# VHH binders against Myosin phosphatase Rho-interacting protein (MPRIP): the designs that were tried, part 24

Target 1, 108 residues: Myosin phosphatase Rho-interacting protein (MPRIP), of Homo sapiens (Human) (q6wcq1r43to150)
Amino acid sequence: KPIYGGWLLLAPDGTDFDNPVHRSRKWQRRFFILYEHGLLRYALDEMPTTLPQGTINMNQCTDVVDGEGRTGQKFSLCILTPEKEHFIRAETKEIVSGWLEMLMVYPR
Below, E stands for the ipSAE of ESMFold2; O stands for the ipSAE of OpenDDE; V2 stands for 0.75 times the mean of E and O plus 0.25 times the DockQ between their complexes.

## First folded at step 25 (VHH; framework vhh_vobarilizumab_d1)

Design n1 (from q1 with S30T; at its last look DockQ between E and O 0.67; V2 from the best seeds 0.68)
Fold by OpenDDE, look of step 25:
Structure n1 (fold): chain B 108 residues (1-108), chain A 124 residues (1-124)
Amino acid sequence: as target 1 above (108 residues)
Amino acid sequence: EVQLVESGGGLVQPGGSLRLSCAASGFRFTDYTMAWYRQAPGKGRELVARIYSGGSTYYADSVKGRFTISRDNAKNTLYLQMNSLRPEDTAVYYCAAKLYRGRIDYTEGAYDYWGQGTLVTVSS
């Protein structure tokens, strides 16, 4: 069951923000849906049946932290998983605060 | 102030066509999923068509192939092109808007804003 969602900007895969060249990479606007069972998926639109472009298993998340220090972008978060770091960004402080509240409960 | 104002309704003969418009104001139209609902006399309100912010569409089986929902984001306007109209299409047609943000509910009928409706009468 979908419980939380909205449009966010996603950093491209493989982005290393310690590399100045990667800081200029364009973020992609994707619609994120958090499901009750802990999967966070993102796709090209709000339709639940749209094939997701990616999925983050929040049940395996080790940390959710502010991303501004890493990315240089306001209203950004870093979702840490054993496989990789995921960087997301909201348009407003209110939006990112809501996401942080929803996601911060998952880290083990 | 948020407003949804429907127009284009009227009397039409079976087989005829109408184009409904919904003028939206007071919110960021481009971010909203829009829909047309209708309520026939003595019946409940039912979904006719829906268009997501990205343009993906859904149609009720009863109107597939006859109705087309579209949006003009530059004009903040939602449209419903109705062709091959039937007497059973007679109803008050409502425009609705929904923003999928935060806690989301895909339950049918859970929209943030509604228009006052426009009457469509199909009769010979």
Scores: ipSAE 0.775, ipTM 0.881, lowest interface PAE 0.5, mean pLDDT 96
Fold by ESMFold2, look of step 25:
Structure n1 (fold): chain B 108 residues (1-108), chain A 124 residues (1-124)
Amino acid sequence: as target 1 above (108 residues)
Amino acid sequence: EVQLVESGGGLVQPGGSLRLSCAASGFRFTDYTMAWYRQAPGKGRELVARIYSGGSTYYADSVKGRFTISRDNAKNTLYLQMNSLRPEDTAVYYCAAKLYRGRIDYTEGAYDYWGQGTLVTVSS
């Protein structure tokens, strides 16, 4: 059951923000859907049956923190999992704050 | 200022064709689900077709195989190609836009923006 969604920018996989060439990489526009059971998926459009570009298991998430220090981008978040760090950003404070509220319930 | 401006309506004979356009401005078109609705005299508005930002479509049963919805994200324009028109297709046709954001309910039918409508009359 989808419970939250919206368009966000996602940093390309493997981005190292300390590497200048990586900082110039184009962030990817994706539609994110958070499901009731903790799956966070992202896809190329808002239709819930669209084949996802990727997923994040929020049940394995260790932290969700402000991303500005790492990314240099306002309205950004870092989602930490054992596999990797995911970086997302929104266009406004209101959008990113709504996402933080929904996502921060998962880390322990 | 958000605008949705429909064009292409008119009088056409049964069996004929029309192409409707909807020019969009004032919002990020590529993020929105777009739709055509229609309203016949004395009736409520009904969904005709929907197209998601990535191009997936849905059609009302009454128009399947006869109407084609499409979008041009570079031109911020929504289209409806209407073929094999019937008198019961007579209605004002409206362009509509919806952004899915926040708490999501895919069963909700409300749209954020609406155009002024364009009249399609199918008559002998």
Scores: ipSAE 0.581, ipTM 0.805, lowest interface PAE 0.9, mean pLDDT 91
ESMFold2 (binder alone), look of step 25: mean pLDDT 86; pTM 0.866

Design n2 (from q1 with S30N; at its last fold request DockQ between E and O 0.61; V2 from the best seeds 0.70)
Fold by ESMFold2, fold request of step 26:
Structure n2 (fold): chain B 108 residues (1-108), chain A 124 residues (1-124)
Amino acid sequence: as target 1 above (108 residues)
Amino acid sequence: EVQLVESGGGLVQPGGSLRLSCAASGFRFNDYTMAWYRQAPGKGRELVARIYSGGSTYYADSVKGRFTISRDNAKNTLYLQMNSLRPEDTAVYYCAAKLYRGRIDYTEGAYDYWGQGTLVTVSS
């Protein structure tokens, strides 16, 4: 059951923000859907049956933290999982705050 | 600030064709789901066709095979090609736009913005 969604910018996998070449990479605009059971998927458009570009299992998430210190970008979050860090960015404070509220329930 | 302006309506004979356009401004067109609705005199407004930002479409059964919805994201324009028109297609046609954001429900039919409508009359 989808419970939350919206367009966000996603940093490419493996971006090292201390590396200037990586830091110049274009963030990817994706439509994110959070499902009630903790799957956070993202895709190229808002249709729920569109083949996802990727997923984040929020049930394995260890923390969701402000991303500005790492990314240099306002309205950004870092989603920490045992496998990797995911960086997302919203267009406004309102949007990122709503996402933080929804995602903060998962870290232990 | 937000504007949806329909054009292309008019009088058409049964079996004829007509192309509607909807020029959009004041919002990020590429993020929005777009739709055409219609309302015949004395009846409720009904969905005709919907097109998602990536181009996937849905059609009401009454128009499937006859109407084609399309969008040009570079021109911020939504289109409806109407072929094999019938008298029951007579209605005011409305352009609508919806952004899925926040708490979402794909079963909801509400759209955020609506145009003023363009009249299509199918008559001999």
Scores: ipSAE 0.614, ipTM 0.821, lowest interface PAE 1.0, mean pLDDT 91
Fold by OpenDDE, fold request of step 26:
Structure n2 (fold): chain B 108 residues (1-108), chain A 124 residues (1-124)
Amino acid sequence: as target 1 above (108 residues)
Amino acid sequence: EVQLVESGGGLVQPGGSLRLSCAASGFRFNDYTMAWYRQAPGKGRELVARIYSGGSTYYADSVKGRFTISRDNAKNTLYLQMNSLRPEDTAVYYCAAKLYRGRIDYTEGAYDYWGQGTLVTVSS
């Protein structure tokens, strides 16, 4: 069951924020849905049946941290998984705070 | 003050066309998923068409190929072009708005805002 969602900006895969060239790469607007069982998916629109472009198993998440220090972008988060780091960004502080609250319970 | 004001309803003959409009105000229209519902006499309210904030659309089977939902974000207006109208399309048509942000509920009919409706009568 979907429990939380909204539009966020997602850093492109392979972005290395230590590379000055990558800092200017455009983030992609995606619709995120967090499910009750810990699946976080993102897609091109709000439709539940839209094929996701990616998924994050939050049950395997090792940490959720503020992303501003890494990305230089306000209202950003870094979701750490064994596979990779995921950088997401909200348009407002209120929105990112809500996501942080929902995601911070998963790190093990 | 949030407002959804439907217009364009009226009496038409079978096979005719009608274009409904919904003027939105008091909220950030561009962020909202919009929908048209209708309620025929003695029946429950049913989804006719939906257009998400990203522009994707959904249509009820009963109106596919005949109705077209669209939006003009610059004008904060939702439209429903209705062609090949049938007597069974007779109903009060409602505009609805839903924001998918934070706690999400995909339950049918769970919208944040509703208009007062506009009557469409299809009769010979």
Scores: ipSAE 0.836, ipTM 0.905, lowest interface PAE 0.5, mean pLDDT 96
ESMFold2, look of step 25: ipSAE 0.477; ipTM 0.734
ESMFold2 (binder alone), look of step 25: mean pLDDT 85; pTM 0.863
OpenDDE, look of step 25: ipSAE 0.811; ipTM 0.896
ESMFold2, fold request of step 26: ipSAE 0.561, 0.578; ipTM 0.787, 0.804
ESMFold2 (binder alone), fold request of step 26: mean pLDDT 86, 86, 86; pTM 0.867, 0.868, 0.866
OpenDDE, fold request of step 26: ipSAE 0.827, 0.834; ipTM 0.901, 0.905

Design n3 (from q1 with S30E; at its last look DockQ between E and O 0.69; V2 from the best seeds 0.67)
Fold by ESMFold2, look of step 25:
Structure n3 (fold): chain B 108 residues (1-108), chain A 124 residues (1-124)
Amino acid sequence: as target 1 above (108 residues)
Amino acid sequence: EVQLVESGGGLVQPGGSLRLSCAASGFRFEDYTMAWYRQAPGKGRELVARIYSGGSTYYADSVKGRFTISRDNAKNTLYLQMNSLRPEDTAVYYCAAKLYRGRIDYTEGAYDYWGQGTLVTVSS
Protein backbone atom coordinates (compact mmCIF):
# COMPACT_ATOMS: atom_id res chain seq x y z
CA LYS B 1 0.00 0.00 0.00
CA PRO B 2 1.50 3.41 -0.97
CA ILE B 3 1.49 5.88 1.91
CA TYR B 4 3.50 8.88 0.67
CA GLY B 5 4.74 10.23 -2.61
CA GLY B 6 5.98 13.11 -4.67
CA TRP B 7 8.52 14.50 -7.09
CA LEU B 8 12.07 14.85 -5.74
CA LEU B 9 15.52 15.39 -7.17
CA LEU B 10 17.89 12.45 -6.75
CA ALA B 11 21.66 12.78 -6.98
CA PRO B 12 23.15 10.46 -9.60
CA ASP B 13 24.25 7.08 -8.30
CA GLY B 14 27.76 7.17 -6.90
CA THR B 15 28.02 10.96 -6.54
CA ASP B 16 30.85 12.01 -4.22
CA PHE B 17 30.26 15.64 -3.25
CA ASP B 18 33.94 16.06 -2.29
CA ASN B 19 34.85 15.37 -5.94
CA PRO B 20 34.47 18.57 -8.04
CA VAL B 21 33.64 16.59 -11.21
CA HIS B 22 30.79 14.84 -9.39
CA ARG B 23 29.47 18.08 -7.87
CA SER B 24 28.58 19.33 -11.36
CA ARG B 25 26.34 16.35 -12.15
CA LYS B 26 22.69 17.03 -12.94
CA TRP B 27 20.24 15.76 -10.36
CA GLN B 28 17.50 13.47 -11.68
CA ARG B 29 13.83 14.31 -11.24
CA ARG B 30 12.03 11.16 -10.08
CA PHE B 31 8.65 10.33 -8.60
CA PHE B 32 9.12 8.66 -5.23
CA ILE B 33 6.60 6.35 -3.55
CA LEU B 34 6.97 5.13 0.02
CA TYR B 35 5.11 1.90 0.77
CA GLU B 36 3.87 0.76 4.21
CA HIS B 37 6.39 -2.11 4.29
CA GLY B 38 9.35 0.26 4.00
CA LEU B 39 10.08 0.15 0.28
CA LEU B 40 10.97 3.58 -1.12
CA ARG B 41 10.90 3.32 -4.91
CA TYR B 42 11.40 5.96 -7.57
CA ALA B 43 10.40 6.11 -11.20
CA LEU B 44 10.00 8.42 -14.17
CA ASP B 45 6.34 9.17 -13.51
CA GLU B 46 3.63 9.09 -10.85
CA MET B 47 1.84 5.93 -12.01
CA PRO B 48 2.46 3.26 -9.35
CA THR B 49 2.80 0.48 -11.96
CA THR B 50 5.59 2.29 -13.85
CA LEU B 51 8.76 0.22 -13.79
CA PRO B 52 10.96 1.74 -11.06
CA GLN B 53 14.35 3.20 -11.87
CA GLY B 54 15.47 2.15 -8.41
CA THR B 55 14.56 1.41 -4.82
CA ILE B 56 15.77 2.13 -1.32
CA ASN B 57 14.99 -0.42 1.39
CA MET B 58 14.16 1.80 4.35
CA ASN B 59 14.22 -1.26 6.62
CA GLN B 60 18.01 -1.28 6.09
CA CYS B 61 18.31 2.49 6.62
CA THR B 62 20.68 3.52 9.44
CA ASP B 63 20.03 7.26 9.42
CA VAL B 64 18.23 10.10 7.67
CA VAL B 65 20.06 13.40 8.10
CA ASP B 66 20.10 16.92 6.73
CA GLY B 67 22.04 16.94 3.47
CA GLU B 68 23.02 20.59 3.06
CA GLY B 69 26.50 20.23 4.52
CA ARG B 70 27.37 17.45 2.09
CA THR B 71 25.45 18.56 -1.03
CA GLY B 72 25.48 22.36 -0.79
CA GLN B 73 21.74 22.27 -1.56
CA LYS B 74 18.91 23.59 0.57
CA PHE B 75 16.08 21.19 1.38
CA SER B 76 18.22 18.09 0.91
CA LEU B 77 18.42 14.84 2.87
CA CYS B 78 20.96 12.06 3.11
CA ILE B 79 19.53 8.55 3.49
CA LEU B 80 22.18 6.20 4.80
CA THR B 81 22.12 2.46 4.17
CA PRO B 82 24.92 -0.11 4.64
CA GLU B 83 25.33 -0.22 0.86
CA LYS B 84 25.49 3.51 0.09
CA GLU B 85 24.34 7.05 0.74
CA HIS B 86 21.33 8.37 -1.12
CA PHE B 87 20.86 12.13 -1.59
CA ILE B 88 17.49 13.69 -2.35
CA ARG B 89 16.25 17.25 -2.39
CA ALA B 90 12.91 19.00 -2.61
CA GLU B 91 11.82 22.35 -3.98
CA THR B 92 10.60 23.72 -0.64
CA LYS B 93 11.09 23.39 3.10
CA GLU B 94 7.50 22.18 3.44
CA ILE B 95 8.07 19.30 1.01
CA VAL B 96 11.36 18.16 2.54
CA SER B 97 9.92 18.41 6.07
CA GLY B 98 7.04 16.14 5.10
CA TRP B 99 9.45 13.58 3.67
CA LEU B 100 11.69 13.74 6.74
CA GLU B 101 8.73 13.03 9.02
CA MET B 102 7.80 9.98 6.96
CA LEU B 103 11.36 8.63 6.59
CA MET B 104 12.77 9.29 10.08
CA VAL B 105 10.83 6.40 11.62
CA TYR B 106 13.10 3.80 9.96
CA PRO B 107 16.67 4.38 11.21
CA ARG B 108 18.03 2.33 14.11
CA GLU A 1 -2.76 31.95 -10.75
CA VAL A 2 -3.66 28.54 -12.18
CA GLN A 3 -5.75 28.43 -15.34
CA LEU A 4 -7.09 25.58 -17.46
CA VAL A 5 -8.86 26.81 -20.62
CA GLU A 6 -10.66 24.37 -22.87
CA SER A 7 -11.39 24.97 -26.53
CA GLY A 8 -12.49 23.13 -29.66
CA GLY A 9 -16.04 22.24 -28.70
CA GLY A 10 -18.94 22.73 -31.08
CA LEU A 11 -21.75 21.18 -33.07
CA VAL A 12 -20.94 18.11 -35.15
CA GLN A 13 -22.94 15.43 -36.94
CA PRO A 14 -22.89 11.80 -35.79
CA GLY A 15 -19.81 10.03 -37.13
CA GLY A 16 -17.83 13.26 -37.16
CA SER A 17 -14.68 14.29 -35.36
CA LEU A 18 -13.58 17.06 -33.02
CA ARG A 19 -10.30 17.90 -31.33
CA LEU A 20 -10.38 19.49 -27.90
CA SER A 21 -7.48 21.45 -26.41
CA CYS A 22 -6.76 22.55 -22.84
CA ALA A 23 -4.21 25.34 -22.35
CA ALA A 24 -2.62 25.22 -18.91
CA SER A 25 -0.76 27.91 -16.98
CA GLY A 26 0.34 28.72 -13.44
CA PHE A 27 1.81 25.33 -12.51
CA ARG A 28 4.49 22.87 -13.67
CA PHE A 29 2.37 21.03 -16.24
CA GLU A 30 4.86 18.19 -16.79
CA ASP A 31 4.49 16.95 -13.19
CA TYR A 32 0.69 16.67 -13.26
CA THR A 33 -1.69 13.87 -14.11
CA MET A 34 -4.14 15.32 -16.64
CA ALA A 35 -7.67 14.21 -17.47
CA TRP A 36 -10.78 14.90 -19.48
CA TYR A 37 -14.14 14.58 -17.77
CA ARG A 38 -17.60 15.15 -19.25
CA GLN A 39 -21.06 15.89 -17.97
CA ALA A 40 -24.09 15.09 -20.11
CA PRO A 41 -27.55 16.54 -19.43
CA GLY A 42 -29.14 14.72 -16.50
CA LYS A 43 -25.96 12.84 -15.62
CA GLY A 44 -23.10 13.20 -13.20
CA ARG A 45 -19.59 14.13 -14.26
CA GLU A 46 -17.62 11.12 -15.52
CA LEU A 47 -14.03 10.36 -16.42
CA VAL A 48 -13.37 10.18 -20.18
CA ALA A 49 -9.61 9.72 -20.26
CA ARG A 50 -6.52 10.22 -18.13
CA ILE A 51 -2.87 10.71 -19.08
CA TYR A 52 -0.02 10.47 -16.60
CA SER A 53 3.12 12.63 -16.61
CA GLY A 54 5.06 9.93 -18.49
CA GLY A 55 2.37 9.43 -21.14
CA SER A 56 0.58 6.30 -19.91
CA THR A 57 -3.16 6.54 -20.58
CA TYR A 58 -6.48 5.24 -19.33
CA TYR A 59 -9.83 5.39 -21.15
CA ALA A 60 -13.40 4.88 -20.10
CA ASP A 61 -14.85 1.83 -21.88
CA SER A 62 -17.47 4.00 -23.60
CA VAL A 63 -14.81 5.94 -25.56
CA LYS A 64 -12.01 3.38 -25.96
CA GLY A 65 -10.96 3.03 -29.58
CA ARG A 66 -12.68 6.30 -30.59
CA PHE A 67 -10.99 8.93 -28.40
CA THR A 68 -7.29 9.62 -27.94
CA ILE A 69 -5.86 11.69 -25.08
CA SER A 70 -2.44 13.26 -25.55
CA ARG A 71 -0.25 15.99 -24.05
CA ASP A 72 2.46 18.34 -25.21
CA ASN A 73 4.54 19.25 -22.16
CA ALA A 74 6.55 21.83 -24.12
CA LYS A 75 3.35 23.74 -24.93
CA ASN A 76 1.55 23.06 -21.61
CA THR A 77 -1.38 21.68 -23.58
CA LEU A 78 -3.67 18.67 -23.16
CA TYR A 79 -5.63 17.27 -26.12
CA LEU A 80 -8.59 15.01 -26.77
CA GLN A 81 -9.10 13.71 -30.31
CA MET A 82 -12.69 12.52 -30.62
CA ASN A 83 -13.59 10.35 -33.61
CA SER A 84 -16.77 8.47 -34.59
CA LEU A 85 -18.85 10.78 -32.43
CA ARG A 86 -22.31 9.69 -31.28
CA PRO A 87 -25.26 11.62 -29.85
CA GLU A 88 -24.50 10.11 -26.42
CA ASP A 89 -21.12 11.90 -26.46
CA THR A 90 -22.99 15.21 -26.16
CA ALA A 91 -21.71 16.84 -22.97
CA VAL A 92 -19.69 19.64 -21.47
CA TYR A 93 -16.05 18.47 -21.50
CA TYR A 94 -13.75 19.53 -18.65
CA CYS A 95 -9.97 19.57 -18.36
CA ALA A 96 -8.62 18.56 -14.94
CA ALA A 97 -5.18 18.43 -13.31
CA LYS A 98 -3.87 16.57 -10.26
CA LEU A 99 -0.48 16.54 -8.55
CA TYR A 100 0.30 13.48 -6.43
CA ARG A 101 2.18 14.82 -3.40
CA GLY A 102 2.26 13.91 0.28
CA ARG A 103 -0.05 11.25 1.60
CA ILE A 104 -1.38 9.63 -1.54
CA ASP A 105 -4.43 7.54 -2.37
CA TYR A 106 -4.56 6.24 -5.91
CA THR A 107 -8.25 5.31 -5.51
CA GLU A 108 -9.21 8.96 -4.92
CA GLY A 109 -10.82 10.71 -7.89
CA ALA A 110 -10.46 14.33 -6.73
CA TYR A 111 -8.53 16.73 -8.95
CA ASP A 112 -6.81 19.94 -7.86
CA TYR A 113 -7.77 22.17 -10.81
CA TRP A 114 -10.66 22.26 -13.26
CA GLY A 115 -11.41 24.21 -16.40
CA GLN A 116 -14.77 25.88 -17.12
CA GLY A 117 -15.65 23.38 -19.84
CA THR A 118 -16.34 23.34 -23.57
CA LEU A 119 -19.65 22.14 -25.02
CA VAL A 120 -19.73 19.30 -27.52
CA THR A 121 -23.05 18.68 -29.24
CA VAL A 122 -23.49 15.70 -31.53
CA SER A 123 -26.72 16.04 -33.51
CA SER A 124 -28.14 15.93 -36.95
Scores: ipSAE 0.579, ipTM 0.799, lowest interface PAE 1.0, mean pLDDT 91
Fold by OpenDDE, look of step 25:
Structure n3 (fold): chain B 108 residues (1-108), chain A 124 residues (1-124)
Amino acid sequence: as target 1 above (108 residues)
Amino acid sequence: EVQLVESGGGLVQPGGSLRLSCAASGFRFEDYTMAWYRQAPGKGRELVARIYSGGSTYYADSVKGRFTISRDNAKNTLYLQMNSLRPEDTAVYYCAAKLYRGRIDYTEGAYDYWGQGTLVTVSS
């Protein structure tokens, strides 16, 4: 069951924010849906049946932290998983705060 | 103040066409999923068509191939092109708006804003 969602910007895969060249890479606008069972998927629109472009298993998440220090972007978060780091950002402080509240419960 | 104002309804003969418009104001239109509902006399309100903020569309089986939902974000306007109209299309047509953000509810009919409706009568 979908429980939380909204548009966010997603950093491209493989982005290393310690590399100045990667800081200029364009973030992609995607619609994120958090499901009750702990999967966080993102796709090109709000429709639940749209094929997701990616999925983050929040049940395996090790941490959710503020991303501004890493990315230089306001209203950003870093979702840490064993496989990789995921960087997302919102348009407003209120939106990112809501996401942080929803996601921060998952880290082990 | 949020407003949804439908227009374009009227009397038309079977096989005819109408184009409904819904003028939106008071909210960021481009972020909202928009929909057309209709309520025929003595019947419940039913979904006719939906268009997500990204442009994906859904149509009820009864109107597929005949109706087209579209939006103009620059004009804050939702449209419903109705072709090959039938007597059973007679109803009050409502414009609705939903924002998918935060706690989301995909329950049918759970929209944030509704218009007052415009009457479409299909009769010979």
Scores: ipSAE 0.747, ipTM 0.872, lowest interface PAE 0.5, mean pLDDT 96
ESMFold2 (binder alone), look of step 25: mean pLDDT 86; pTM 0.867

Design n4 (from q1 with S56T; at its last fold request DockQ between E and O 0.94; V2 from the best seeds 0.76)
Fold by ESMFold2, fold request of step 26:
Structure n4 (fold): chain B 108 residues (1-108), chain A 124 residues (1-124)
Amino acid sequence: as target 1 above (108 residues)
Amino acid sequence: EVQLVESGGGLVQPGGSLRLSCAASGFRFSDYTMAWYRQAPGKGRELVARIYSGGTTYYADSVKGRFTISRDNAKNTLYLQMNSLRPEDTAVYYCAAKLYRGRIDYTEGAYDYWGQGTLVTVSS
């Protein structure tokens, strides 16, 4: 059951923010859906049946932290999992704050 | 300011064709789900077709095979190609736009923005 959604910018997989070439890469606009059971999936459009580009298991998430220090971008978050870090960015403080509230329930 | 402006309506004979356009401004068109609705005299408003931001479409059974919804994100324009028109297609056709954001419920049918409509009359 979807409980939260919206467009966000996602840093390309494997982005090293200390590498100037990587820092200039365009972030990818994706539609994120958070499901009640903790799956956070993202895709190219808002239709829930669209084949996802990727998923993040929020039940494995260890922390959700402000991303500005790592990314240099306002309204960004880092979602930390044992496998990798995911960086997302919203257009406004209001949007990113709403996402933070929804995602912060998962780190244990 | 958000605007949705429909055009292309008119009088057409049964079996004829019309192409409706909806020019959008004031929002990021490529993020929105777009739809055409229609309302016949004395009837409720009904969904005709819907197109998601990535291009996936849905059609009401009454128009499948005859109508085609499309969008041009570069021109911020939604289209409805109507072929094989019937008298029962007579209605005011409305352009609608919806952004999914925040707490979402895909069973909810409310749209955020509506155009003023364009009249299509199918008559001999």
Scores: ipSAE 0.611, ipTM 0.822, lowest interface PAE 0.9, mean pLDDT 91
Fold by OpenDDE, look of step 25:
Structure n4 (fold): chain B 108 residues (1-108), chain A 124 residues (1-124)
Amino acid sequence: as target 1 above (108 residues)
Amino acid sequence: EVQLVESGGGLVQPGGSLRLSCAASGFRFSDYTMAWYRQAPGKGRELVARIYSGGTTYYADSVKGRFTISRDNAKNTLYLQMNSLRPEDTAVYYCAAKLYRGRIDYTEGAYDYWGQGTLVTVSS
């Protein structure tokens, strides 16, 4: 069951923000849906049956932290998983605050 | 300021066609799910058609095969092509916009913005 969602910007896969060249890479606008069972998926639109382009298993998340220090972008978060770091960004402080509240409960 | 302005309504004979337009302004149109509703005299408001931001469409059974909902994000405009019109299609047609955000509910009916409506009359 979908419980939380909205449009966010996603850093391109493989982005290393410690590399200055990667800081200029364009973020991609995607619709994110958090499901009750802990999967966070993103796709090209808000329709629940749209094929997702990616999925983050929040049940395996080790941390959710502010991303501004890493990315240089306001209203950004870093979702840490054993496999990789995921960087997302909202357009407003209110939006990112809502997401942080929803996601911060998952880190073990 | 957010605005939804419908146009294209009017009087048409049974079997005729009309094309409704909804001009949107004041919000990021491309992020929104859009819909057409209608309210006939003495009846409640009902969903006619819906289109997600990605273009996937839904139609009420009563209009399937006759109506086509579409959108032009570059023009911030929603359309409803109505063919093979029937007297029972007579109603005020409303444009509606919905942004899925936060705690989301995919239940139909709750839209963020509504137009003032345009009257469609199908009569011989």
Scores: ipSAE 0.827, ipTM 0.905, lowest interface PAE 0.5, mean pLDDT 96
ESMFold2, look of step 25: ipSAE 0.572; ipTM 0.788
ESMFold2 (binder alone), look of step 25: mean pLDDT 86; pTM 0.871
ESMFold2, fold request of step 26: ipSAE 0.494, 0.581; ipTM 0.761, 0.798
ESMFold2 (binder alone), fold request of step 26: mean pLDDT 85, 85, 86; pTM 0.864, 0.866, 0.870
OpenDDE, fold request of step 26: ipSAE 0.700, 0.699, 0.801; ipTM 0.848, 0.850, 0.894

Design n5 (from q1 with S30H; at its last fold request DockQ between E and O 0.60; V2 from the best seeds 0.69)
Fold by OpenDDE, fold request of step 26:
Structure n5 (fold): chain B 108 residues (1-108), chain A 124 residues (1-124)
Amino acid sequence: as target 1 above (108 residues)
Amino acid sequence: EVQLVESGGGLVQPGGSLRLSCAASGFRFHDYTMAWYRQAPGKGRELVARIYSGGSTYYADSVKGRFTISRDNAKNTLYLQMNSLRPEDTAVYYCAAKLYRGRIDYTEGAYDYWGQGTLVTVSS
């Protein structure tokens, strides 16, 4: 069951924010859906039947932290998983705060 | 104040065309998924077409190939071009708006805002 969703900006995969050249890479607008069982998916639109471009198993998430220090971007979060870091960014402080509240319960 | 105001309804002969408009105000129109519903006499309200904020569309099988949903975000207006109209298309047509943000509900018919409707009558 979908429980939370919305448009966010996603940093391109493989972005190293310690590299000044990577800081200019454009973030991509994706629609995120969080499911009750801990799956976080993102796709090109709001349709629940749209094939996702990626998924994050929040049950394996080790941490969710503010991303501004790493990315230099306001209203950003870093989702840490064993395989990689995911950087997302919201349009407003209110939106990112809502996502933080929903995601911060998952880290083990 | 949030408003959805439908217009363009009327009497048309079978095979004719109509273009419905829905003027939106009082909310961030471009963020919302918009839809057209209709309710025929003695029947329940049914989804006709939907256009998501990203621009993708959905059509009921009964109107595919005949109806086109579109939006102009600059004008805060939703449209429904109806071609090859049939008597069974006779109904009150409603404009609806839904925002997919935060706690979301994909239940059919769960829209945030509704218009008052415009009557479309297809008769010879």
Scores: ipSAE 0.835, ipTM 0.905, lowest interface PAE 0.5, mean pLDDT 96
Fold by ESMFold2, fold request of step 26:
Structure n5 (fold): chain B 108 residues (1-108), chain A 124 residues (1-124)
Amino acid sequence: as target 1 above (108 residues)
Amino acid sequence: EVQLVESGGGLVQPGGSLRLSCAASGFRFHDYTMAWYRQAPGKGRELVARIYSGGSTYYADSVKGRFTISRDNAKNTLYLQMNSLRPEDTAVYYCAAKLYRGRIDYTEGAYDYWGQGTLVTVSS
């Protein structure tokens, strides 16, 4: 059951923010859907049956932290999982704050 | 300021064709789900067709095979090609836009913005 959604920018997979050439990479606009059971998926459009580009298992998430220090981008978050770090960015403080409230329930 | 402005309505004979346009401004058109609704006298508004930002479509059974919804993201314009028109297609046609954001529920049909409508009359 979807409970939260919206357009966000996602940093390209494998971005090393300490590498200057990586920092210039274009973030990818994706539609994110958070499901009640903790799956966070993203896709190229807002239709829930669109083939996802990827997923993040929030039940395995270890932390959600402000991303500005690492990414240099306002309104960004870092989602930490054992597999890797995911970096997302919203257009406004209001949007990123809403996402943080929803995602912060998962870290243990 | 958000605006949705429909055009292309008119009087047409049964079996004829019309193309409706909806010019959009004041929001990021590419992110929105767009739809055409219609309202005949004495009835509620009903969905005619919907197009998601990625181009996937849905049609009401009554118009499948006759109507085609499309969008031009470069021109911020939504279209409805209406072929093989019937008297029961007579209605005011409305352009609608929805952004899925925050708490979402795909089973609800509320839209954020509506146009003023364009009248389509199909009669002999």
Scores: ipSAE 0.614, ipTM 0.820, lowest interface PAE 0.9, mean pLDDT 91
ESMFold2, look of step 25: ipSAE 0.575; ipTM 0.804
ESMFold2 (binder alone), look of step 25: mean pLDDT 86; pTM 0.869
OpenDDE, look of step 25: ipSAE 0.812; ipTM 0.896
ESMFold2, fold request of step 26: ipSAE 0.593, 0.588; ipTM 0.812, 0.812
ESMFold2 (binder alone), fold request of step 26: mean pLDDT 86, 86, 86; pTM 0.872, 0.870, 0.866
OpenDDE, fold request of step 26: ipSAE 0.824, 0.834; ipTM 0.900, 0.906

